Miniprotein binders against q8gw64. Designs and how they scored, part 1

Every score and structure here is a prediction.

Target 1, 233 residues: q8gw64
Amino acid sequence: SSSSQSLSFSSNSFSSQPESELLQALPSSKPKSPPLQLPWLIVGLGNPGKKYQGTRHNVGFEMVDALADAEGISMNTVNFKALFGKGVIGNIPIMLAKPQTFMNLSGESVGQIVSFYKIPLKQVLVVYDDLDLPFGKLRLLPKGGHGGHNGMRSIIDRLKGSRDFPRLRIGIGRPPGKMDTANFVLRQFNRQEQEELDHTFQTGLEAIRILLLEGFNKSATFVNTRKSMEQLS
Below, numbering starts at 1 at the first letter of every chain, in headers, positions and changes, except where a header shows other numbers.
ipSAE, averaged over its two directions, is called F for ESMFold2-Fast, E for ESMFold2 and O for OpenDDE. V2 adds 0.75 times the mean of E and O to 0.25 times the DockQ between the complexes of E and O.
Where letters were taken out, [cut] stands.

## First folded at step 1 (miniprotein)

Design E1
Fold by ESMFold2-Fast, scan of step 3:
Formats: structure tokens, sequence, C-alpha cells
Structure E1 (fold): chain B 233 residues (1-233), chain A 90 residues (1-90)
């Protein structure tokens, strides 16, 4: 089992210890005439540890894991209290983070990363579970409140109250009957739900690619017009 | 579950900030459920000799422990409470 403090001796810049000056000058994946651009930070929210693996509250972690796998990005390093990876999509440098703080302290990780790397808030995408969307539905918004999500509240607080950063909401639906929210988000997805999430994750991966390569408006249109399997006509 | 719980506690130990842990349980439930959870958490805190602060309509648990051993015992008991909440949600 690999340590969360695993030391990679890869010679490429994306596996090096992050320093703000070095990261701001990251080359594109293509070696010829790379554009100089500040990286995007893509954050997935969840709770660390085996107990919370596969739960509704950790769907943000699962989305980031799916992105890392699809883009060939290693998340074997620990930085700023997060499992951390660096890569490129097209000509856009990206950083992936899964804060390893408890959900309510996610802002301690995200705030440090944003501050250290001087990342524009418009280039900080947070991916998380949302009770107000039907299961499996995605919504991409340029800004907003925390909607009762403790991880989002923590991030907003550590960004000095700023709400002006993009977020990808992953619908988990409302709890059944009288089940409270805290109990519901700690429930594991069943097999059928996980199969539906596989489709949601593929849509989300494409949305993130469109966001980075073609811009917010095109991605938001792509995402926000999709139906979940719960919303069949 | 016990092996999984032990692994979760081990990972959390690596994330601790200066010997204290913040644990937030969002109870968007009725006041009676909130009182019951608050009561159970306070009893455990008193028994383990740790400091726990519980605030307003959301159970916000701040654990300050005098030793690493006391911290681990408190975390184990808090996770048992969370596990019980998870089971009651059927």
Amino acid sequence: as target 1 above (233 residues)
Amino acid sequence: GSEELKKALEEIKKLLEKGKVYIFVVEISDPETLRKIAEEVRKIAEELGVTVEIKDGTVEILVIAPSEEALWKALEEIYKILEELEKEGS
C-alpha cells in the first residue's frame, strides 16, 4: 500500500515538488511553443478513509479520480493536506486535488493551494455532491453559495467569503422519507446507482475538457441541458 | 467494519492539526434528534476527559484532547456515533 507521502522521482515538471514560480511557468504537454498560462485547480470534495469510500458525500472524490485516470494523472503525492496531481489537458496546465481533511475543513487545503499558487478564482473548479439536483444530474455554475454543503462553506470561508469560483454540482437527490441529511450523505451507492454514475462521470469528464479548451459558456450549455436517468420523459 | 474504522482513524491521525480535530455533523433534522446527539457526544467527552463544543442547530464538534491516546479514543467513539446515525437512516 503506498503512503500518502509517497516521494516520486519522476524527472518531468508535473511530478516535481510544487513551487508557485515554477508552477506558473508550467509548459503545455506539447514541447513546441507552449502558451504561458496559470494552471486550473480542480478540486473534488469528500471525507478521507475507507469508512467513507463509495458514499454519496464522496462523489466529488470519485469524479476527480475518474478524471485523473482518464487523463493519465498520478495522484500519489500529498500536498497542502490533499492528494495531489499535476497534468495538462490540451495546452492547459491543471492541478487535481482531493483534500484529505474531514469535509468541513476542505477550505484549509483549498485555501492554501489557491494562495500559494496565486490561482485566479475563475480557474478554481470545485466538484461536489448536491442534494437539490436529481440523482446523476450535473450542473455547472460560475458562482454561488454553499447550499448547506459543509465542504463548500469551508472553502468560501477560507477564500475570504468569495463565492466567485466555478463549481460542478453532482446530483445525489434528496433523502427518502424522514432520513436526515447527515445520515443520507454517508450512505453508499448501490450497484444500480454506481452504473448510473459511470454515465454521469463520462459526461462530467467531457464537460471539464470543454471548460478548459472551449470555455465556460460552451461547457455550461453542454452540461446543463443533460437529463439524468431519473428524468426520463 | 472494525478493520475499516481502524484504517479511517489512522488516516485521520495523519491529518490532525496541532493535536485538535474539527468534526461537523450536519443535522437538518428536528430539535429532538439534535438534543439526543448532543447529549451522547457530551457524555462521551466527559468520560474521555476531552473538550467538546456543540453549537446551534448543526452539531459542530470540536475535539481538544490532552494526549494522543485520548484523541484516538474520542475519535473512535465519535465514529461509532456517526455509524449509528448511518444505520438509523433505513
Scores: ipSAE 0.000, ipTM 0.084, lowest interface PAE 22.0, mean pLDDT 70
ESMFold2 (binder alone), alone request of step 1: mean pLDDT 72; pTM 0.606

Design E3
Amino acid sequence: GSETVEFVITVKISDPETLKRIAEEVKRILEEAKKLGVEVTIEVKDGTVEIRVEITAPSEEALWKALEKIYEILEEAEKLKES
ESMFold2 (binder alone), alone request of step 1: mean pLDDT 65; pTM 0.476

Design E4
Amino acid sequence: GSEELKKALEEIKKLLEKHPDAKVYIFVVEISDPETLRKIAEEVRKIAEELGVTVEIKDGTVEILVIAPSEEALWKALEEIYKILEELEKEGS
ESMFold2 (binder alone), alone request of step 1: mean pLDDT 67; pTM 0.591

Design F1
Fold by ESMFold2-Fast, scan of step 3:
Structure F1 (fold): chain B 233 residues (1-233), chain A 82 residues (1-82)
Amino acid sequence: as target 1 above (233 residues)
Amino acid sequence: GSTVLIWITVEGDPEKLKELAEKIKEIAEKLGVEVEIEVEDGTLYIFVEAPSEEALEKALEEIKKILEELGLEVYVEITEKS
């Protein structure tokens, strides 16, 4: 519907189509053209090597692996010191990266990828472990500091101090009793914890899909209002 | 039933952010809304779940008043959840 109460001028004789209708009429393929949309980069943080497989500090790697498996993306290319996969989710181009640097050097990888592909920082999602969240709880933030996480500190440093990129935090809880934090994050998950993480990963994968397809606010609402099984007990 | 969520981001002095966080927890308890608060390097994130739009509006007005009293700037995103 339309309504108008304005005085008619010669400019009123001009008729135009909505931009959306014009875009619908455009050809879908453009040979030799650059991508229509810049890709998202989804980074999982961890330490490389068999010694660190299945440890708390590598839960970001496990989330990215779960995403790759769910979306049929192969993580078999090595580039910019990271294991890489490329694919699409709902026609949104994505790159998956697991930096193969030690945790405190993760920014060496991420900074090079972001610079080379000219990825907007708003489209760089970093997935990592968080001691300050209850086990299995997820939190999606649009920006923020490193929270003491050495991988996040490295990334911020290599992005010239920028903190304006989204992050998905995976709660691993605090160390029990008097256990040192550094030792705690290098412990492997037990069977019960792995079963709880399966549910956390399912939620995380859906959150990433919502983020890419429906935007940050929808995803944040989905993730940040949910309680983990740990919090319900 | 339906619920409403607001996402509030506040940047500022850490001491003012701690004071804001405590006052927001008091308001949430008084108004029967659920809040989750997190501080990251001079940024405060507030998630508010309210049982109704009316409860959300009352919480937002009280939060806005405290922000103005502390001289803090806020970015608010409101989403509806059911």
Scores: ipSAE 0.000, ipTM 0.313, lowest interface PAE 11.3, mean pLDDT 78
ESMFold2 (binder alone), alone request of step 1: mean pLDDT 74; pTM 0.662

Design F4
Fold by ESMFold2-Fast, scan of step 3:
Structure F4 (fold): chain B 233 residues (1-233), chain A 83 residues (1-83)
Amino acid sequence: as target 1 above (233 residues)
Amino acid sequence: GSKVKIRIEVEGDPEKLELLAWAIEMIAEKLGVEVKIEVKDGTLEIRVEAPSEEALELALYAIEFILEELGLKVEVKIEEKSD
């Protein structure tokens, strides 16, 4: 099977190579329903380095790691300042990214990935910690502001001010007593919280699968109507 | 075996060609067609081998859709003969 032959032709003719024939042009009409969509980008937010592993602010990293593990996607490549993986869920191509910038520079990574791959913003899902949700509660939204989250602020800025991308918010609750929010997000989860977070991640993985395979509305209904363990009894 | 084969050459920005190559691999997996992809000097060569004319037509339809979305153009299309 090692026969090699080159062909060349002008716009209205073709080379007279005996082993090859010109084909008809591809159909000019667009498909009414696409057989394949462009890839989704799923971004988890956090801070790089061992000292930030297991902190509340890195829960987005942990969610993406859980997804990569569940789907058999390797995240051993560094591209656009992110730990990066490519794969598929069902028939939907996906990219996973964990920006290795500091949190407030996450948009430098995400903006470059979105620009390079020409990803529709409606197919950019950002996963991050949220102080305004009870611990372990998930919320899926199609758009919104940064809510004071520095990683989200950075992404919105690098996407030319656009807020029209989906986000999965992971509730970490508010700091106890007089603890500063900046210090709170850098605290590690305790054992009981880690156990609850495992259930949150399982729900989040299913929400992402529903989002990709069945659409936003079904996923939002699935995740937004569920009670967290903290809200039971 | 009785299989249908097409070679397509696409010119464009290397970044868009890499995305096209990835999308074509996903199309191939979904439709059960065999593809071989080579990227050189701003050109992507795509070889598609399908188990039937219907499968080939579906693959070409999907490829054309992605090409249009990426703003890429086909420079050469060739039906390959293999003895």
Scores: ipSAE 0.000, ipTM 0.142, lowest interface PAE 17.1, mean pLDDT 77
ESMFold2 (binder alone), alone request of step 1: mean pLDDT 72; pTM 0.640

Design F5
Fold by ESMFold2-Fast, scan of step 3:
Structure F5 (fold): chain B 233 residues (1-233), chain A 82 residues (1-82)
Amino acid sequence: as target 1 above (233 residues)
Amino acid sequence: GSTIYVLIELKGSRDQLEAFMNQVRDIASQFGLDVTFEVHDGEVWIFVEGPDESTLQDALNRIRSLAEQMGITVEVEIDRQE
């Protein structure tokens, strides 16, 4: 476990810095958008209010809070219906958002932020709870569906149906016995789960840093191979 | 519906990977599945999407066999959209 978070000098915003990277790439089945030098947007999903604090459905909020604390970013501004902060990680400008809408309206916030700041969708990372991953397992994907998650469905809808944005899935597991999914995600984590979640958050923060500083593939390899990969033979 | 993706380390020539991607498109077409490719930092990500998990697993097994035949290492995960 970690006893404390260090203060981040990288929280300061600054003017854009031109960078050029002339790497050869393989042909793609889809044309790539022009590269942009805009900040990354990191969104954590959850429901606002004390009633939902510490619930499974708010693990995305907790991850963003942990990132803000680790990087010394203040989340005290309300903008586009989200608790909002701006900062940097290793000189990469970032914006953090926790939509303060109900979960199923998260896209109303995220869509406005993306549109206003003209964020490339490839630089919009959404962090959320996932029922289909074992508790504590992380997966970083460059795109995907909503998996039944109401916040993800809302975001996809407000991004004109686009699914082409990265996501960090935080496994919360399936409900036990006959408990329905809607009730399960509003349950608090127990003591054992909270202890394991601390390690999951440390891994997730490292994955986000690698994503921003070293790129998607290094981060995906880091996080996705920390657990056994399903191999079909 | 379900989605699968494949992480491929770039261990072949560009021509080998292009041939692999073209054969993956053919496999997806035979199974009636949608396929999308993304190149990130020299690695290829393959997304095969369809409504039926059983069909996706069959396609995935064939893609894995092709990768093994071509000496390409693959990492696989199945993501359910429902």
Scores: ipSAE 0.000, ipTM 0.233, lowest interface PAE 10.9, mean pLDDT 75
ESMFold2 (binder alone), alone request of step 1: mean pLDDT 70; pTM 0.656

Design Q3
Fold by ESMFold2-Fast, scan of step 3:
Structure Q3 (fold): chain B 233 residues (1-233), chain A 108 residues (1-108)
Amino acid sequence: as target 1 above (233 residues)
Amino acid sequence: GDERLKQIAERLEKLMKAVQELAEKLGDPTLAEKIKELAELLKELRDAVERAGSPEAIEKLAEAVWKLALEIYKLADELGNPEVAEELYKALELIWELADALEKLKES
């Protein structure tokens, strides 16, 4: 029943004089091949469990989930204490990770993934919440400190102090009144905020696609020149 | 110290009982079997921690706790039953608290 299957013969088993003459006349230069591309790692930061779903501190998880859904990537594999998926955008291989550690231990997961897969740090994108940006504002940077974010501090520590990896910061704004920042990041977004975040996520997904397909500078220009919802209202 | 190990052992016993109750509520025999295996491993490691308190025993316990957490998280994401998912998330919360306590103990 496999008689209709395609069969190929080795080119070494068949040759002809006219083809041999043509090959001798063709340039002897080898085909230009790009360097072997290592995968990008895209990490969303958050705390695991239902209690932390929809909280400000888990917006990095939500961005990665949105990317996985948009690209048809399954996030059901477990690697190095992370929910993990492998896929491709265009022809660029990518890995998605949501560390299932507490936020302050995120580097335990990320450091092991980076080490095991030998990912260049310039191809490790970390997505996380930022108190210093207005709500809904995105910022794409090629490197930087942790800015007080415990997950970022953990990652920098486990990458031997390196700060030389790209990050996509998602603005959540500052807490109102005298609310402690630690309590603020564990609060749920309200419905109006979630509706505004839908636009932020669309912009973030587009920024990630531009980063992978057209490079950092074009993505940074796209992201960093856009106004926040607060500035538009 | 000894008091921290006792507190961890008590938390482990509560988690083990919660996981055993969870296994009884699952309709999937493969996942129920896996969760039961991890609960039995947790019992063995709890006893080892109470007796020895060695860094190796603590590391093995942490590994088992993380495996259990990931299995529960996957199951919660796959379920069509909100009541069972709620029980899974309750167990997951206890697991994350225990995992954090174990990491702090390992560092000391």
Scores: ipSAE 0.005, ipTM 0.209, lowest interface PAE 13.0, mean pLDDT 75
ESMFold2 (binder alone), alone request of step 1: mean pLDDT 75; pTM 0.731

Design Q4
Fold by ESMFold2-Fast, scan of step 3:
Structure Q4 (fold): chain B 233 residues (1-233), chain A 108 residues (1-108)
Amino acid sequence: as target 1 above (233 residues)
Amino acid sequence: GDERLKQIAERLEKLMKAVQELAEKLGDPTLAEKIKELAELLKELRDAVERAGSPEAIEKLAEAVYKLLEEIWKLADELGNPEVAEELFKAALLIYELADALEKLKES
């Protein structure tokens, strides 16, 4: 008894520039001003393949997918062992990446992207699952250790030991009873958990917008204050 | 640069005293002790910021700042008292501002 939901995305719900004008504009005689700022890289961590879809360890992938959908960014190209997309938020250029290596090799992808594009580490945001935060809680930090997360360990290793990059932690909680952490992170979210995560993702998307447009301190205030915590109540 | 660090250090001093006063009013001796330890670390950081005079000193300060930030976030998460947690979030924001100011001085 599921109501049918129809999602229809128009590639052009408003009038776009004519094709001939776009072709003329690309080799444009426009003044070659330097870029106003360097791009941000936003990385979601997870394991590739349908077997791991919807698992706790892939919540970073889900956050990046939600961001890509919200901003109309296509993630259907592969570069540097990652599913990759490029876009803008406001006037801020962004790159989205979901490494398609297994979790413990995520740094092979991220390290190459950072090196190739010369991205300042302060503009590399990594989004991932955190066993030490309650389910659905977000934490935005400017740096830190890997906390036992194999994807974060891999990234730190491939950045020559640097820990100096921002991260958005998504709480998945600790395993119940005697379940080990390895089995717990590979379990799928249930329907109730997925509904709660939708609210967490909306908060996370707004935090990323604030980070890019208004800076780290305002975003950290938004995420890490009681206002964010009240969504969990 | 220097005036910005001084202003942040002065704000940290005021926040340290406010956090310590809250800890003294709480009925939880374990929580009060942890918050007092944090206030002492904030005081040491404030003094170090005011005395920083070399790039090497700035580098060591940046490392200490981020370590202290990790401890504050952990303590805020463990607390059941929302009033104290809110003050710790304010402390963390000032520490982020200090980290940004130190990075800007290093690039100068």
Scores: ipSAE 0.000, ipTM 0.165, lowest interface PAE 15.9, mean pLDDT 74
ESMFold2 (binder alone), alone request of step 1: mean pLDDT 79; pTM 0.780

Design T1
Fold by ESMFold2-Fast, scan of step 3:
Structure T1 (fold): chain B 233 residues (1-233), chain A 84 residues (1-84)
Amino acid sequence: as target 1 above (233 residues)
Amino acid sequence: GSPEVEKLQEKLWELALRIYELADKLGDPEVAEKIYELLERAWQLADKIEELGNPETLKQAESEIKNLEKELRELEKEAKSLEK
């Protein structure tokens, strides 16, 4: 089932230079006009390594990978303890990060990126798995606690206790039967679950585009109205 | 990666989780700083064994993990003393 892929990969000029487009949007010298728009940071949470690929706890990684693929952004650079990519959606500069720390140390990566690029916290979107949402449901919030998620705890801590950053929660549901939470989040998604997640990811990608291009309120309405309709049904 | 590297990374992850739980429970800034230092050391060690992965590095990593475990136990004792 393997297809031979060359070790070398050809990128088009636009895909190979998203950093240039992103950096052009940032102040490179003292601005004589109002400051240029700072980039958004979109973070997906997970655990690095082959053992954790496809597990529930890594759904944030999968979402960011889906976004990178859809927007033609390369995630092959390691910066600030993360697999990292730079690009643009519409005219909005973005950075994508998958911290390569253990989950509970994700804030070490995110904190460094936020500090280095001076990203406003309102432009830091964190995408992660949520046990308190039914499988496949999304929820976009402008702020909140960690809900017991160790990656979120780490980020809040490294942002000096701030909870005032947007998050996209991806429902994975609660463990069945007697299975404990720690073991449940390390279970791999099956084929049927992955197919359902593909639809969830498409909705999430649209939510992110709306967030960047039209603002938080329109995106939150898009995502949260969908949840409301499901409850009425 | 090597199965040996993966085993040590799992052990470091378990240790880091314990350190993080202790840090979260502790309100004392001076002791909390020492606990966060252990977290950073655990992360750096995990990165080093992934990068190098040779037998000598793995043996050194096992020794350092034991040192981290010992320091964690001492900080756990300090935390319990402050708790009462």
Scores: ipSAE 0.000, ipTM 0.119, lowest interface PAE 16.6, mean pLDDT 75
ESMFold2 (binder alone), alone request of step 1: mean pLDDT 73; pTM 0.648

Design T2
Fold by ESMFold2-Fast, scan of step 3:
Structure T2 (fold): chain B 233 residues (1-233), chain A 84 residues (1-84)
Amino acid sequence: as target 1 above (233 residues)
Amino acid sequence: GSPEVEKLAEKLYELLERIWELADKLGDPEVAEKIFELALRAYQLADKIEELGNPETLKQAESEIKNLEKELRELEKEAKSLEK
């Protein structure tokens, strides 16, 4: 039920007030095992094809690739129009997906995966580029709108309008000067930006591990209070 | 959902953006925890609003949103005080 899901969300998300401490004692704190636990789906957004490799719009693909490499998960199968991998982090089963649809059709892939595997929406993490965050800044949210991102809009539409799924926003900043947004997101990161982004990815990987192993509250507190190198300058 | 549900949800998501922007400015762990608690209350209220069906209940939710806005303003003032 929605009430049990809200209770599970609350116990995974609450970490300070005296009343909030009681929520952490709920039965949902039981250790999870791979055979009995429903998997998490971690989706990175981007455009397929070599010409889009290294572009800002494909930073979600790069984060998922980094996670796959770090966890030893192969992304060599194609399923539901996505490059797809299955693995485990700790005792938590995970599926990784990079939709191979164009960005604005990403929901066709994600919707099918979610439906087929019966994944709870609160265990669907979408990772994507965000124009409204400073370059290299991360933000973990348990729900939200699409913010003008065509891939996120597609996913929301294919999940019957639901916005109730976690997302990790990777800040790419706003276009410089008079460059329009469409051209900006298709520009490749330069060497300096890629070096800074590597630090962002390491923080993001740690946030994902905390999310899976210790819950949303600890992960959001960890990642949302961190500043990018740009912000520290 | 109803147009009223969507409007209240939009207000909560705007409030959540402000909450996390405030968190980005603060390095104090105790104040960060208070901000996190405020964010969690806002997320819980958004979930509840999506489950609500009657106008009277939505009015009660609107009142709680105003309470959250007031508490956020107080935390924002505390943050400025810490900046000195």
Scores: ipSAE 0.000, ipTM 0.231, lowest interface PAE 13.8, mean pLDDT 77
ESMFold2 (binder alone), alone request of step 1: mean pLDDT 76; pTM 0.691

Design T3
Fold by ESMFold2-Fast, scan of step 3:
Structure T3 (fold): chain B 233 residues (1-233), chain A 84 residues (1-84)
Amino acid sequence: as target 1 above (233 residues)
Amino acid sequence: GSPEVEKLQEKLKELAERIKELADKLGDPEVADAIKYLELAVEWLKEQIEELGNPEALKFAEELIKYLEEALRELEKEAKSLEK
């Protein structure tokens, strides 16, 4: 939580970086009762390198970075060609990954992480840009095809054709007129768009928290009804 | 490395053996998921310890191990109750 995040470091007795990573991973209280659950893997998709920073195709990376910041998780480990972090939300262990392969090879990273840690596919959440959703709109699905997204195609291929993993789609809209789709996704967000995305990311963080703590159906309902709740409340 | 690191490695080996023994006894799918979590948490800590060359960082690893030990103890009690 944001209050837990801001208050967790108010102490005067803490200063080491390895300590901060471990402290961030520690539960605020001991587990209330077993059974404990297997960890979730949360993957953000994008292209590595400064050239692609802030582009539409890297919005999945930005979402994972926002989650890491909110939960106090360091993304400083490189493993299976991904920038990697480990932490806990509530009492639920999570792993965060930003594959450092180019987009079309994302599955080479994700497939190895899933296999190595034996993560159930229903606990692999992939966050990525979606051309079929209006800018700033989120959608949470339990399964689905790749919809032309090269990163999603790569992941499905490396998971032996399985489409049975949850995904959080971040709407970027369609390119105007006859603009090439590949060129459009490599365009940077402007200032106004980035301000709107800040709200989208906050909603996405809440959706991920609900997914982990309260389950898929409640999170999907939250995401789908966000604007309706704003107007009615 | 340090004596502290060696003690943590010994605890992780003990936890791994206890988890393996539990896995051999339990066929309940819901409990099997909890056992898998403990296995993954132990492997996660083993990887972290390889990089923990300082006593301050080891303190937090010890605290996390205590949480895992308590969770494992509860599951072992449930396994014994099921056998009875």
Scores: ipSAE 0.000, ipTM 0.172, lowest interface PAE 15.5, mean pLDDT 74
ESMFold2 (binder alone), alone request of step 1: mean pLDDT 71; pTM 0.580

Design T4
Fold by ESMFold2-Fast, scan of step 3:
Structure T4 (fold): chain B 233 residues (1-233), chain A 84 residues (1-84)
Amino acid sequence: as target 1 above (233 residues)
Amino acid sequence: GSPEVEKLQEKLKELAERIKELADKLGDPEVADAIKWLEELVEYLKEAIEELGNPEALKYAELAIKFLEEALRELEKEAKSLEK
């Protein structure tokens, strides 16, 4: 037995469905032209392991998992300290990553992926939880600071201080009463909240498709003009 | 095993050289993005193959290399038209 046996998410190079993942990432033998664009990288932030599954701080992981499921992309391959998948949306090649480094070291993974693939920062989308947005509200921004999010701070630091990359913020709201913010983000979503998040994820998936196929401005308008779940009740 | 890995590494070396030849011949910015994508895919596969001890994973690396070769073949056809 090895230490990687307990951390099976960090030991596998390919998932049980890597054939599907690879076929989606690459042009088929029938396309008349290959994609003429550098890939987008879509990163979801969270903490690895069963202990953190379903917590507010892992909503970025859940969003990327929802995208992978919707597009039929396997995310069981471990590369650059991340659970990693490759695919296409329309004619746009994409890479999906869930860093397995723990939140505050997410930049170790993302920085290596960006450097290795020479991805333009304008094509690096980071998806993460935001305390300053009402629960279920999405916001798409072309750049910005970390706002106290340790995963975002780590990424900015490893990208040589650059803040010029797009981000999709998923509102989780503020903690109730006297609950510490650190404890709040590690709390599980309840069943009602998870059902509401399903609608948020559906909107987010559409936003990502619009971003890739129609551009940032159309996606930002689509996302940023929608009412939050709290406002619809 | 090692012989299977060596076969895939040799194929990737061949594809890398063909991509470099294609890049040297083309000044088209639209094709440059596709060439860069292929170059990055080759580097990814080189790294992935060195870490593979699983026969199932090797099969999927072979599929990725096959599709990479098919994509490169199409770009080479376009390059031939531009050379004339």
Scores: ipSAE 0.000, ipTM 0.134, lowest interface PAE 15.6, mean pLDDT 75
ESMFold2 (binder alone), alone request of step 1: mean pLDDT 71; pTM 0.612

Design T5
Fold by ESMFold2-Fast, scan of step 3:
Structure T5 (fold): chain B 233 residues (1-233), chain A 84 residues (1-84)
Amino acid sequence: as target 1 above (233 residues)
Amino acid sequence: GSPEVKELQEALKFLAELIKYLAEKLGDPEVAEKIKELLERAKQLADKIEELGNPETLEQAQEEIWKLALELYELADEAKSLEK
């Protein structure tokens, strides 16, 4: 018999050829077809397994789960090392991913998904926990470094050093007292925190909807000017 | 092939690599038996993928791969917890 082999080639960018058929405007008596649009990828970061369920470091997973639930998207398939779902918001195709690698290997999943589907980096949204934002505060940025987040470092590395992808930062605050940061991110949210997170997730879902349907600037203004629940008291 | 079939093939490749990694890292005989069980399940899923011809079978294969992945991540978590 014959042996099958898959070849892997390194390149400095993801090859993206325009789809061969672009739907062009026809006579005004017929409706215009929408342009062919590549899907958005929305990634939540966390660590797999029951041990890390509900911890601060897994808030990105929880945000993606909340989005999947709100939009009726099933997250029960495994694809490129991630729990994966596909769906639509409005008329915008989306893919949801929760990398099931350890946090510091998240880029192995994200890099493969982006490469396989030829997703423009501007349509890759990564959602993750941020120690430098007050608890419950969201911030939407079009690009940036990893800020010490191991999952973000992994993604940037596997995207050939590119930092030009949007990210939604979810504030978890700084550890209280003298608690070590590593221990803090592995702590479970308490009842009060979970109630505040419900509001944060609601705001995040609206932000993602605005991002997809109305664009980055409108979503960033919506998110970045809103006070956290603690600050609204 | 279809994107769905390629996604399943890629998922199985990852799970096979993870099984190999765990087998090398975990020296416990009891864990070795569990890894052997998961490897046999991965082989069975690969055989099912080659027999895919309908959407229902694809969904069943995806469900089985998801369950296998979760069991492997539980073992990986345990291995990581045992590292000093």
Scores: ipSAE 0.000, ipTM 0.187, lowest interface PAE 16.4, mean pLDDT 74
ESMFold2 (binder alone), alone request of step 1: mean pLDDT 70; pTM 0.589

Design T6
Amino acid sequence: GSPEVKELQDALKYLALAIKWLAEKLGDPEVAEKIKELLERAKQLADKIEELGNPETLEQAQEEIYKLLEELFELADEAKSLEK
ESMFold2 (binder alone), alone request of step 1: mean pLDDT 66; pTM 0.502

